# VH-VL binders against q6zmt9r679to764: the designs that were tried, part 18

Target 1, 86 residues: q6zmt9r679to764
Amino acid sequence: DNLLHWLAEELSEENAESLSSTLPLRRSTIQLIKLKNPDDLTEQIHEFLCFWKKSLPTFTDKLRLLARHLRKIGRSDLAEELKFKW
Below, E stands for the ipSAE of ESMFold2; O stands for the ipSAE of OpenDDE; V2 stands for 0.75 times the mean of E and O plus 0.25 times the DockQ between their complexes.

## First folded at step 12 (VH-VL; framework fv_vulinacimab)

Design z2 (at its last look DockQ between E and O 0.05; V2 from the best seeds 0.00; counts 0 for: pae E 7.0 > 2, placed apart)
Fold by OpenDDE, look of step 12:
Structure z2 (fold): chain C 86 residues (1-86), chain A 118 residues (1-118), chain B 112 residues (1-112)
Amino acid sequence: as target 1 above (86 residues)
Amino acid sequence: QVQLVQSGGGLVQPGGSLRLSCAASGFTFDDYAMSWVRQAPGKGLEWVSGISGSGDETHYADSVKGRFTISRDNSKNTVNLQMNSLRAEDTAVYYCARGDFEYYFDYWGQGTLVTVSS
Amino acid sequence: DVVMTQSPLSLPVTLGQPASISCRSSQSLLHSYDYNYLDWYVQKPGQSPQLLIYLGSNRASGVPDRISGSGSGTDFTLRISRVEAEDVGVYYCMQALQTPYTFGQGTKLEIK
C-alpha cells in the first residue's frame, strides 16, 4: 500500500508507539513485526499499518479512521495530508 | 463466539471498596479496547471508564476520576475495575463492554450489581 | 462534555406502525471529512444493552433492516419502519467523538 508506506515514512518512533496503543493490534503481532524488520522503522510501521487495515471491518472507511487516530496522537498535519492524498 | 463474563460487586458501605472483573473469550482480547458502563436503578446508561487494547491508554468519567482504576491483564483475557471511596451515587449495575475507542461497543457483559449503602 | 438529548423519552407505539427517536448533541459529532461518531443502543427488558447502529447509519450485525439510523452533525434519528413486539425496550444514543462518552437519557418504547 503506497499511501500507508508514505505515512510510515512520516511517522516518528514515538508516533508509532502512540499509534500502537490506540489501534487494535495484538502486542505479539507488533513484536513479530519488529523482529522481522529490526533495523527498519519505516517497514515496521508500514507493516503495522497494513495489518491494522486488514483487521478492520470491511464496512469501515479505514483511511478516515486512520486520520482520526493520527489526530489523536497529535499528528493532525499527517491526518490532513492523508486525506489530501487518498 | 464472543463472551464477556463478569464477576465481583455486591453490597458495600460508603467509603468502601469493590473490584469488578470481566473475563473475555472468543476473540483476540488485546486487539480491542474495553470499557465499563453503569446504570443506576431506574436510570440511563453512563460511561465510566475505558482502556486501550494494549492497556497504555486509560480514560475516566469525571464522576469517578481519582476513585476508580481500570486495568487489564491480556495474559488472562480480563479487564478489571477497582472502585475505591465508593459513594451512594455509585450504586448501579456495571457492564463491561468491548469496543474500539471512539467507535462503538459491540459486545456487553451480563452486568454486575454494586450497591453502596450504610 | 458533550450533552446528548433524546426525544421523546416515552414512546408508545402500535404494533406494525413506525417509530422514530430523535437525538441531538451539544456539538457536532461530524469530524471534518470523517464519520459521525454516534451510536444507537437498545436495552431490552432484563437484558444488557446491545448495539444497533454505529457511526450514525451503519447497522450492526444481526440488526434487521427495519431499523435504521440517519442524521449528521448535531441531529440524528433512529427509525423503526414496522415496530414488532421484540422492539420493546429503552433506546439510547451515544456520542463516541470524545471521552467521556455520553449517552442520551433513553427512550422507552412500549407497545400500546
Scores: ipSAE 0.028, ipTM 0.749, lowest interface PAE 4.8, mean pLDDT 91
Fold by ESMFold2, look of step 12:
Structure z2 (fold): chain C 86 residues (1-86), chain A 118 residues (1-118), chain B 112 residues (1-112)
Amino acid sequence: as target 1 above (86 residues)
Amino acid sequence: QVQLVQSGGGLVQPGGSLRLSCAASGFTFDDYAMSWVRQAPGKGLEWVSGISGSGDETHYADSVKGRFTISRDNSKNTVNLQMNSLRAEDTAVYYCARGDFEYYFDYWGQGTLVTVSS
Amino acid sequence: DVVMTQSPLSLPVTLGQPASISCRSSQSLLHSYDYNYLDWYVQKPGQSPQLLIYLGSNRASGVPDRISGSGSGTDFTLRISRVEAEDVGVYYCMQALQTPYTFGQGTKLEIK
């Protein structure tokens, strides 16, 4: 979980929007997270990542999936750093 | 271009062993879970085993647990199924399949026939 | 294990007419309020299975819009609005909520 907060601090608003369009999350969920923390982008991103993590079945390599999505949005640097941290 | 090319299979007597292999290309292999799904002649599909992208987590159908071992070599982009103590009911076409988000199988290999008979 | 039940098991259809296939699960496939872990596959004669619909209603790449999935929880439907000759095959639903993943028995779609 502390990895997700680190990642939330490293992502730009554009990165977060790209991730939200790539990950299987409903737009209504994303909108609710923004309403809860309207002026705190890092907390919005952290909540979004936590919700995504909780929404997956137990048989899922969540960190490898996240690294794959980070590469898709052009943040391979973060994908590799995430691998170092786990 | 995503490709899954299978090898192995063939004829074996009950109690024998076979090793199936599936070679992947066209994607970052270790980002994806892999599964084996089989189809007995004239029958439907049955999920057999699955392995996480890292290889650290494996799962098996009850019918093969203790007899089959799934493994992967991410440096060679292969997933394998070691099949021991084979029985007549294991006779089937075996498919390897890639799991996108581990929710569904978006790419499938060509299938490999395994026949177990005396 | 989650039991998946398809109906009908045999589906003769006239070219150009609609077809529907039902899939029912022994427990809800809705997880975390956002996901139905139910997929549809077709196996055309002599071919490997191929993905049609994932997560209840999303079309896989290259699947025409005349093929759709609907339903939630325990009841799901695959619909083909206009059957074409290339649609002949056996259709399977599968749950991916928990291992072992399980398929329905298959529905053989044929042109009558």
Scores: ipSAE 0.027, ipTM 0.730, lowest interface PAE 7.0, mean pLDDT 86
ESMFold2 (binder alone), look of step 12: mean pLDDT 93; pTM 0.954

Design z3 (at its last look DockQ between E and O 0.08; V2 from the best seeds 0.00; counts 0 for: pae E 8.3 > 2, placed apart)
Fold by ESMFold2, look of step 12:
Structure z3 (fold): chain C 86 residues (1-86), chain A 118 residues (1-118), chain B 112 residues (1-112)
Amino acid sequence: as target 1 above (86 residues)
Amino acid sequence: QVQLVQSGGGLVQPGGSLRLSCAASGFTFDDYAMSWVRQAPGKGLEWVSGISGSGGETHYADSVKGRFTISRDNSKNTVNLQMNSLRAEDTAVYYCAKGDYEYYFDYWGQGTLVTVSS
Amino acid sequence: DVVMTQSPLSLPVTLGQPASISCRSSQSLLHEYDYNYLDWYVQKPGQSPQLLIYLGSNRASGVPDRISGSGSGTDFTLRISRVEAEDVGVYYCMQALQTPYTFGQGTKLEIK
């Protein structure tokens, strides 16, 4: 939660668009988030990260998966910060 | 190149113990969950146990809960299965398997046979 | 536990003909974000299992286009459009929605 909010604050608009394309979220969920929070990019990012976290089985190491996605979009710096926050 | 190399199988009497090991290479080990899946002779596959990449979450099939313990050593790139109080029904080939996205098994070890017989 | 039921359990096929394997789950594998936690594996004679299809319909690396997965919710199908000799083996579906992860009984595919 606090970690996901930190991440939402660190991502640019371009990062968020790239990241939303790589996360296993439905397009309709992403559009609903945008409609509910049209004026606040950070809140949009925070909400879709929260939905993503809730969508995965408990066994899944969600922080490591998120780090993998961050590396795919060119934000390896943030992926490394996540490792320090294990 | 991803490789999973298993060791530790054998023949044991009921009530005995064995420890299985799986050595991983070719990927960032602590990024991925690991599981053990077994196959009794002439039977299908049964998921036995799994452990998250960090080691913070472990899960077991009901048939082995309380008797088997999964663990990992991320500094040595190994996952282990300690099997205690073994029963004839535990006789199987045991596979270690690597997750990707942690909800499917994209790489499997070669399998090791555990035989529990008097 | 989620029960996975495969049909048929034995599947003799003629080379070059299509083959289909059904897998049904005791509860929906379509989770809240509209994707299915259903995978397919094959175990060829003398080998470890290998991944064919993940999340219902995605091909694993190296899997040819003639092998496909379809279905949603509780009803899933693996289809081989033209069976080749190397397709011989036992095919398993697996749900990965919740622990314990569970496999179907297996479908043994043989060439007639």
Scores: ipSAE 0.014, ipTM 0.713, lowest interface PAE 8.3, mean pLDDT 86
Fold by OpenDDE, look of step 12:
Structure z3 (fold): chain C 86 residues (1-86), chain A 118 residues (1-118), chain B 112 residues (1-112)
Amino acid sequence: as target 1 above (86 residues)
Amino acid sequence: QVQLVQSGGGLVQPGGSLRLSCAASGFTFDDYAMSWVRQAPGKGLEWVSGISGSGGETHYADSVKGRFTISRDNSKNTVNLQMNSLRAEDTAVYYCAKGDYEYYFDYWGQGTLVTVSS
Amino acid sequence: DVVMTQSPLSLPVTLGQPASISCRSSQSLLHEYDYNYLDWYVQKPGQSPQLLIYLGSNRASGVPDRISGSGSGTDFTLRISRVEAEDVGVYYCMQALQTPYTFGQGTKLEIK
């Protein structure tokens, strides 16, 4: 997913931690992602976002939901850019 | 070092209630899920219930759903299991267990015997 | 629920000889990130259970090299290369893919 990869590149480590606290994913999943990519934060975030996206119900407004979470962590700038790129 | 110290349990009649408690130390308690696992006399292990670090999510085995309640007090580093409407088949040694990232139990309590008998 | 099946249930072993325990799950425990939600535990006589292997093949802290876990998907194996007296106990596999977490029946390892 090119869009989610872009977002992953724009998020700081602090943002990633904050985002992981808001998105409904198991801690085990997050830990496994980190184990798989121990030295690549961007890829960790990318896989995290991809997994989250895949975990959502079929008819969920994934873009709006993700934008909401970005605003919660103080990245309204990315939320707006995300909608533009979508 | 990590320690899990259990208390509670004992003998109770069918239909009665008991409360188990597990006091944790040696780690950041609210970062980890906690579970209860039981073992009937001479039998294997059975997962009973689990609770997330924040306490926002709880899970139960079908065998205890509606009768048992798991809770935690992160200010006291304790996890509890309230057991109501106890049955003879609930007789077991109950263990509290530290769940690391929700995919394994790396530390276990000493166990508490619960006996349900008329 | 995911059903876990162990074999054998009883495992008499001669000291110094290898031991092997099989664990089969009713559905795949393989995560899309290539990890298996399968743990191994041992309960030694008069003790609480203790973790041996997590995520299929990772050895827990303090576990000797002679103990190893392997397998993927639905078939897993715990191996002890050279059984020692301290290995006596009941071994359990457990899936952590989904709740309720479920254990195998247990394998009782004894010294002949």
Scores: ipSAE 0.014, ipTM 0.746, lowest interface PAE 7.1, mean pLDDT 91
ESMFold2 (binder alone), look of step 12: mean pLDDT 93; pTM 0.955

Design z4 (at its last look DockQ between E and O 0.67; V2 from the best seeds 0.00; counts 0 for: pae E 7.5 > 2)
Fold by ESMFold2, look of step 12:
Structure z4 (fold): chain C 86 residues (1-86), chain A 118 residues (1-118), chain B 112 residues (1-112)
Amino acid sequence: as target 1 above (86 residues)
Amino acid sequence: QVQLVQSGGGLVQPGGSLRLSCAASGFTFDDYAMSWVRQAPGKGLEWVSGISGSGGETHYADSVKGRFTISRDNSKNTVNLQMNSLRAEDTAVYYCAKGDYEYYFDYWGQGTLVTVSS
Amino acid sequence: DVVMTQSPLSLPVTLGQPASISCRSSQSLLHSEDYNYLDWYVQKPGQSPQLLIYLGSNRASGVPDRISGSGSGTDFTLRISRVEAEDVGVYYCMQALQTPYTFGQGTKLEIK
């Protein structure tokens, strides 16, 4: 949780939109997150990441997968920080 | 360009040991889980082992558990399979494959034949 | 272990005609109501396996749109709308929901 919240604080709105299009979440889930926290981008991103984490099997190396997505959207700096934090 | 180049196959007696190696290039190696998949002659595919990107999590098929050890060296971009206590039924072509535990194996090595015979 | 069962095991098809391969799992591959952890591979003669479909229905890079995957839960289908000579090979489904990952028995597709 604390790691995902740190990440949510570091992402821009453009980063979050790019990340949401890359990760395998339903559009309805993304819409509900935005409606629940309409004026709090950090909480939108944090909840998005939490739902994404729960949507994958528990044995999956989720943080490494997230780092891949971060590099794909141009945030390799955050991907490297993420590796050091797990 | 993603490449997985395998080495280390051969003929070995039952009870013997063999080490397979797979050298990776063309992608950020430590970001991806790696797996070994085998195919006995004339048979289908069998997943045998997988390892997380950092190497901290390993998984094995029941048929090889306790006998095979998967490992990786992220400084050399290699994944290895140490095979001990080999049996005739371990005879197969062994493939290394790039991919996450939960998604897919999008790139495969060329395959390495391991023959376990008296 | 999750058991994967393919049907048919042998599939002769006339060039230009459709082909379908069924894959059934012993338990649901749908996780958290999001995606099915079911992939399809082909092994063409003399080659290593190649990814075709991931997460039930997504085409891998370079896979033509005449090849598609569908289904959910325990029942999945790979469909080739017009079989071409390059489609000859053995097709495998694989579950990626839990280790050990398991493959179906394979379906050998060949031109009549």
Scores: ipSAE 0.019, ipTM 0.715, lowest interface PAE 7.5, mean pLDDT 86
Fold by OpenDDE, look of step 12:
Structure z4 (fold): chain C 86 residues (1-86), chain A 118 residues (1-118), chain B 112 residues (1-112)
Amino acid sequence: as target 1 above (86 residues)
Amino acid sequence: QVQLVQSGGGLVQPGGSLRLSCAASGFTFDDYAMSWVRQAPGKGLEWVSGISGSGGETHYADSVKGRFTISRDNSKNTVNLQMNSLRAEDTAVYYCAKGDYEYYFDYWGQGTLVTVSS
Amino acid sequence: DVVMTQSPLSLPVTLGQPASISCRSSQSLLHSEDYNYLDWYVQKPGQSPQLLIYLGSNRASGVPDRISGSGSGTDFTLRISRVEAEDVGVYYCMQALQTPYTFGQGTKLEIK
């Protein structure tokens, strides 16, 4: 997912921690992702976002939902850019 | 606080048309999907239709597909249900419902009675 | 379509006693091995439906801790540890995994 990869590149480690606290995903899954990519934050975030997106029901406005989470963690700039890239 | 206020409905003959409207407030409207759920007299709940936050995606139950149209106006915070070719079995109280993260319905309108009878 | 089956359909309960409602789906509601897309709603007399439980086991805001949801895959249970008069109503499970969203038949909880 190119869009999610772009987002992953734009998020800081602090943002990633905040986002992981707001997005519904098992802690064990998050830990597994970190273990798999211990030295690549961007890939950790990308895989996290991809897994989260995959876990959502079919009928869900996934990108708008993600934008809402980005605003919640203080990254309204990315939320707007995400909608623009949609 | 979240509020969903419905309007429209009423009595109509078979083959007729009605339009339901739901006015939303208290939340960022276009961030959430909206749905219509109906309940025939003395019966259970039946999902009728849903629309994504942007309005770009719509879904319908087979029982209403081709006859009902869901739409939304995000500038007015409203969701509507156009019901055409109404049948007796469409008689029900119709509820608008707000979706959340995983599309569960955390808020519901007060309901609107639609009666289809000759 | 996913078929939701509730049992029992009628549930008379004595005040202060526990209550349990079963909901079974025709296919697994577990998505990506992470979450069960199963909700519980209650419709009290003369009112609109209201959310009780989402994603199988999460209580909605304002829902007392005496009400809980459990289960995974195709079998789910709603439990009320101590039934109160305000719990009277019809309870519905709903799968939110795929459209069309489908409800169980409803379980009417009454006080004996």
Scores: ipSAE 0.205, ipTM 0.835, lowest interface PAE 3.0, mean pLDDT 92
ESMFold2 (binder alone), look of step 12: mean pLDDT 93; pTM 0.956

Design z5 (at its last look DockQ between E and O 0.06; V2 from the best seeds 0.00; counts 0 for: pae O 6.8 > 2, placed apart)
Fold by ESMFold2, look of step 12:
Structure z5 (fold): chain C 86 residues (1-86), chain A 118 residues (1-118), chain B 112 residues (1-112)
Amino acid sequence: as target 1 above (86 residues)
Amino acid sequence: QVQLVQSGGGLVQPGGSLRLSCAASGFTFDDYAMSWVRQAPGKGLEWVSGISGSGGETHYADSVKGRFTISRDNSKNTVNLQMNSLRAEDTAVYYCAKDDYEYYFDYWGQGTLVTVSS
Amino acid sequence: DVVMTQSPLSLPVTLGQPASISCRSSQSLLHSYDYNYLDWYVQKPGQSPQLLIYLGSNRASGVPDRISGSGSGTDFTLRISRVEAEDVGVYYCMQALQTPYTFGQGTKLEIK
């Protein structure tokens, strides 16, 4: 949770939009999160990441997968920070 | 270009051992889980074993648990399958597969035949 | 273990006609965020398996749009809208929800 909240604080709205299009999240879930917290981008992103993490089976190496997605959206700096926090 | 190049395999007597290797290139190897899937002659596919990107988690089909050991060396971009106490029913073509964090196997090696026969 | 059951096991088809393959699981493959952990693979003669469909309905790279996947929960379908000669092979569904991952028995698609 604390790692995902840190990440939510570091992502811009453009980063979040790119990330949400790369992650396999339902559009209805994304819209609901935005409606619940319309003026709090950090909380929206934090909820996105939490829902995505819960969608993965237990065997999945979630931090490595997240780093891969961050590199795909152009935030390799955050991907490397995640490796440091491992 | 993603490539999975397998080595090892061959003819082994029952009770023997064999080590399969799979060398990966064209992707960030430690970002992905890896699996072994086998196919007995004329039969369907059977998942054998999987290992997480870090190597911290391993899983096995019941038919091989205690006899087979999956491992990876992320510095060499290899995944290996150590097969001990081999039986005739282990005769199969063995494939390594790139596992996109358990969503799907998007790339497969060329296959390596293991024959367990007297 | 999750048991995957395909039908038919043998599928003779006429070139240019549609084909469908059914896959049933012994338990729901639907997981959080409504993802179905169900993949489809084809093994063409003399080749390694190749991914066709992942997460129930998403086409893998290079898969033509005449091949599609549908279904949810326990009942899934692979559809080829117009069968071509290159489609000959054995088709497998696989569940990736929990280990051990399990395949259906395979469906052999042949031109009749």
Scores: ipSAE 0.050, ipTM 0.743, lowest interface PAE 6.5, mean pLDDT 87
Fold by OpenDDE, look of step 12:
Structure z5 (fold): chain C 86 residues (1-86), chain A 118 residues (1-118), chain B 112 residues (1-112)
Amino acid sequence: as target 1 above (86 residues)
Amino acid sequence: QVQLVQSGGGLVQPGGSLRLSCAASGFTFDDYAMSWVRQAPGKGLEWVSGISGSGGETHYADSVKGRFTISRDNSKNTVNLQMNSLRAEDTAVYYCAKDDYEYYFDYWGQGTLVTVSS
Amino acid sequence: DVVMTQSPLSLPVTLGQPASISCRSSQSLLHSYDYNYLDWYVQKPGQSPQLLIYLGSNRASGVPDRISGSGSGTDFTLRISRVEAEDVGVYYCMQALQTPYTFGQGTKLEIK
């Protein structure tokens, strides 16, 4: 997913931690993702976002959900850019 | 398609041991946590144990802590439950379940009967 | 541990009539005000349990739209708008917010 990969590149480690606390994935899953990519934060975030996306129903407005979460973590800039790129 | 095929179980005396196995197919096994859920005869469902995709994290119900051990072999797409010091109250049908994204069980095994009786 | 309480435990229903099952949790299952870690399962006679609803209100694949889940926080409801013969079984709610995962006692749906 190119869009999610872009987003992953724009998120800081702090943002990633904040985002991981809001999205419905267990910490153990997050830990697994980290273990898989121990030295690549971007890929960790990307895989996390892809995992989350797959967890949602097909007809769910994934863009709006993700944008909402981005705003929650203080990245309204990314939320707007995300909608533009979608 | 996703399949979970269970094996093991049977009749054992109190204090004995049994090993359950669940063979998974149809999905990327190590991406998903796996759980065991049991059901005593005529009773409800009880979560027993869970293991993360990597196997690095395990969880147990208090009722089985210290006696049961969950493990997985990702090279063989299997999850196992080693049950030691079995008690009569452990008598149940045991199910393995795919813990999808660790918040729901979307696939279940066929179940394996474990009977603990003298 | 999170305690899950279902009501009723026995639910006799006439074919074609609606059915409703309540599930209460001892603590909120709401995660970051976005998702409720509450699932509904059904175990039909002689079968393994199967997923009906996940995250409070999302229908699993193959689940008919006459079955729905609602609620948030500590109070949840499973509804069947028109009960059919194939709906006979025991229904369970389960919290997946934290381990140990815990189930309700189960509700046995039968046809009158």
Scores: ipSAE 0.020, ipTM 0.734, lowest interface PAE 6.8, mean pLDDT 91
ESMFold2 (binder alone), look of step 12: mean pLDDT 93; pTM 0.953

Design z6 (at its last look DockQ between E and O 0.05; V2 from the best seeds 0.00; counts 0 for: pae E 7.8 > 2, placed apart)
Fold by ESMFold2, look of step 12:
Structure z6 (fold): chain C 86 residues (1-86), chain A 118 residues (1-118), chain B 112 residues (1-112)
Amino acid sequence: as target 1 above (86 residues)
Amino acid sequence: QVQLVQSGGGLVQPGGSLRLSCAASGFEFDDYAMSWVRQAPGKGLEWVSGISGSGGETHYADSVKGRFTISRDNSKNTVNLQMNSLRAEDTAVYYCAKGDYEYYFDYWGQGTLVTVSS
Amino acid sequence: DVVMTQSPLSLPVTLGQPASISCRSSQSLLHSYDYNYLDWYVQKPGQSPQLLIYLGSNRASGVPDRISGSGSGTDFTLRISRVEAEDVGVYYCMQALQTPYTFGQGTKLEIK
């Protein structure tokens, strides 16, 4: 969870929108997260990442998968930092 | 181009051992879980074992637990299945399969036959 | 363990006609209200299994849109709107919600 909060602080709104299109979450869930925290982008992103993590089955290697998505959106710097922090 | 090339297999007596290998190419191997799925002659599919991308988690079907060991070497892009204490009921074609998000198998190897017979 | 039950187990069809295969699970596959962890595979004669549908209704790459998946929770259906000769094979549903992953018994689709 502390890694997901760190990541939420490092992502821009543009990054979060790009990431939301690659992660398996419903658009309605994303909209509800935005409504819940309308003035706090970091908390929107944090909750988005937490919902994504909860949606995955039992032994999915979540950090490796997240790093793959970060590389896809052009944030390989964060993907490397994520691996380092783990 | 994703490829899963299997090796190993063959004929073995009950109680014997065999090691299956699956060599992967065309994707970032350590990002994906790998599984073994088997099919007895004329029968359906049975998931046998799976291993996470990092290798930190392994899971087994009850029918093979304690006898089979899945492992991977991410430096060689291989996943292996060590099969011990083999029984006639283990006779099957064994497939290795690549997961995407570990909840569906998008690529499969060609299969290798294991025959356990007296 | 989650038990997967398919029907029918044998499905002879006439070319150009529709086909449907049912798959039922012993517990809900709808996780976190977002996705159903139910996949469909086909094994054509002499081949390895191939993914058709993932997460209940998403078509895998290269799968024609005449093949579709539907359903939620415990009751799922694979539909082929117009059966072609290339559709011959054995169709399996599989749950991927929890290990051990489990398959249905298979449905053998044949052309009459």
Scores: ipSAE 0.020, ipTM 0.716, lowest interface PAE 7.8, mean pLDDT 86
Fold by OpenDDE, look of step 12:
Structure z6 (fold): chain C 86 residues (1-86), chain A 118 residues (1-118), chain B 112 residues (1-112)
Amino acid sequence: as target 1 above (86 residues)
Amino acid sequence: QVQLVQSGGGLVQPGGSLRLSCAASGFEFDDYAMSWVRQAPGKGLEWVSGISGSGGETHYADSVKGRFTISRDNSKNTVNLQMNSLRAEDTAVYYCAKGDYEYYFDYWGQGTLVTVSS
Amino acid sequence: DVVMTQSPLSLPVTLGQPASISCRSSQSLLHSYDYNYLDWYVQKPGQSPQLLIYLGSNRASGVPDRISGSGSGTDFTLRISRVEAEDVGVYYCMQALQTPYTFGQGTKLEIK
């Protein structure tokens, strides 16, 4: 997912931690993602976002929901740009 | 199948404390937010508190802020509500509810009666 | 807080007839470029609440086609095309746009 990869590049480690609190995934999954990419934060975040997207209900506007959570973590700038790029 | 089984509650005097617990099964517990919703006798529903799947984010209704604490133990698939400084107006049936992210509550516990009375 | 207002509060209905419940919010539940964050629940006698509709118009699993949700912004409607005995209960709308989540007063549906 090119869009999610772009977002992953724009997020700081702090942002990623904040998102992990608002976008719930199993801790075990998060740990596995980290183990798979121990030295690549961007890929960790990208895989996290991809996994989260797949976990959402069928009728959910996944990207718009993501924008909502970006606003919650103080990245309204990314939220707006995400919608623009969509 | 999804199950939410509640425990705790009961009768307590004003100023007292109670702890509610909700045991979840049948789904990836830590992937979903959990909430507590209460219903005073003969009244409507009132959202009380919510906690994210990771437990990193909590929210409270103004009516219970500073008195109630929501927590979860993902290793035990439980969500808890610690209720301190209880008041008569806290008397209600309390429900734990499974949140599908922030959208809705698709499963509910059986409810637990909390009675605050002198 | 977002205030949710339902009408009517009491809804006596004849079996087989349609029913309609209105829900209004004090602010728009439509987020820009998003869905309406409005749910409908029903609490049947002696039971826990159960989800009927989410995000304004999406029917929850197991909910019959005769039950539907519509509306946008601040005005929403729950419709039951043909009321059955099993529909007796109290219906609630709830906004999920922001915390605290807030419910309407509830609408008590009874059979005449």
Scores: ipSAE 0.026, ipTM 0.749, lowest interface PAE 4.3, mean pLDDT 91
ESMFold2 (binder alone), look of step 12: mean pLDDT 93; pTM 0.956

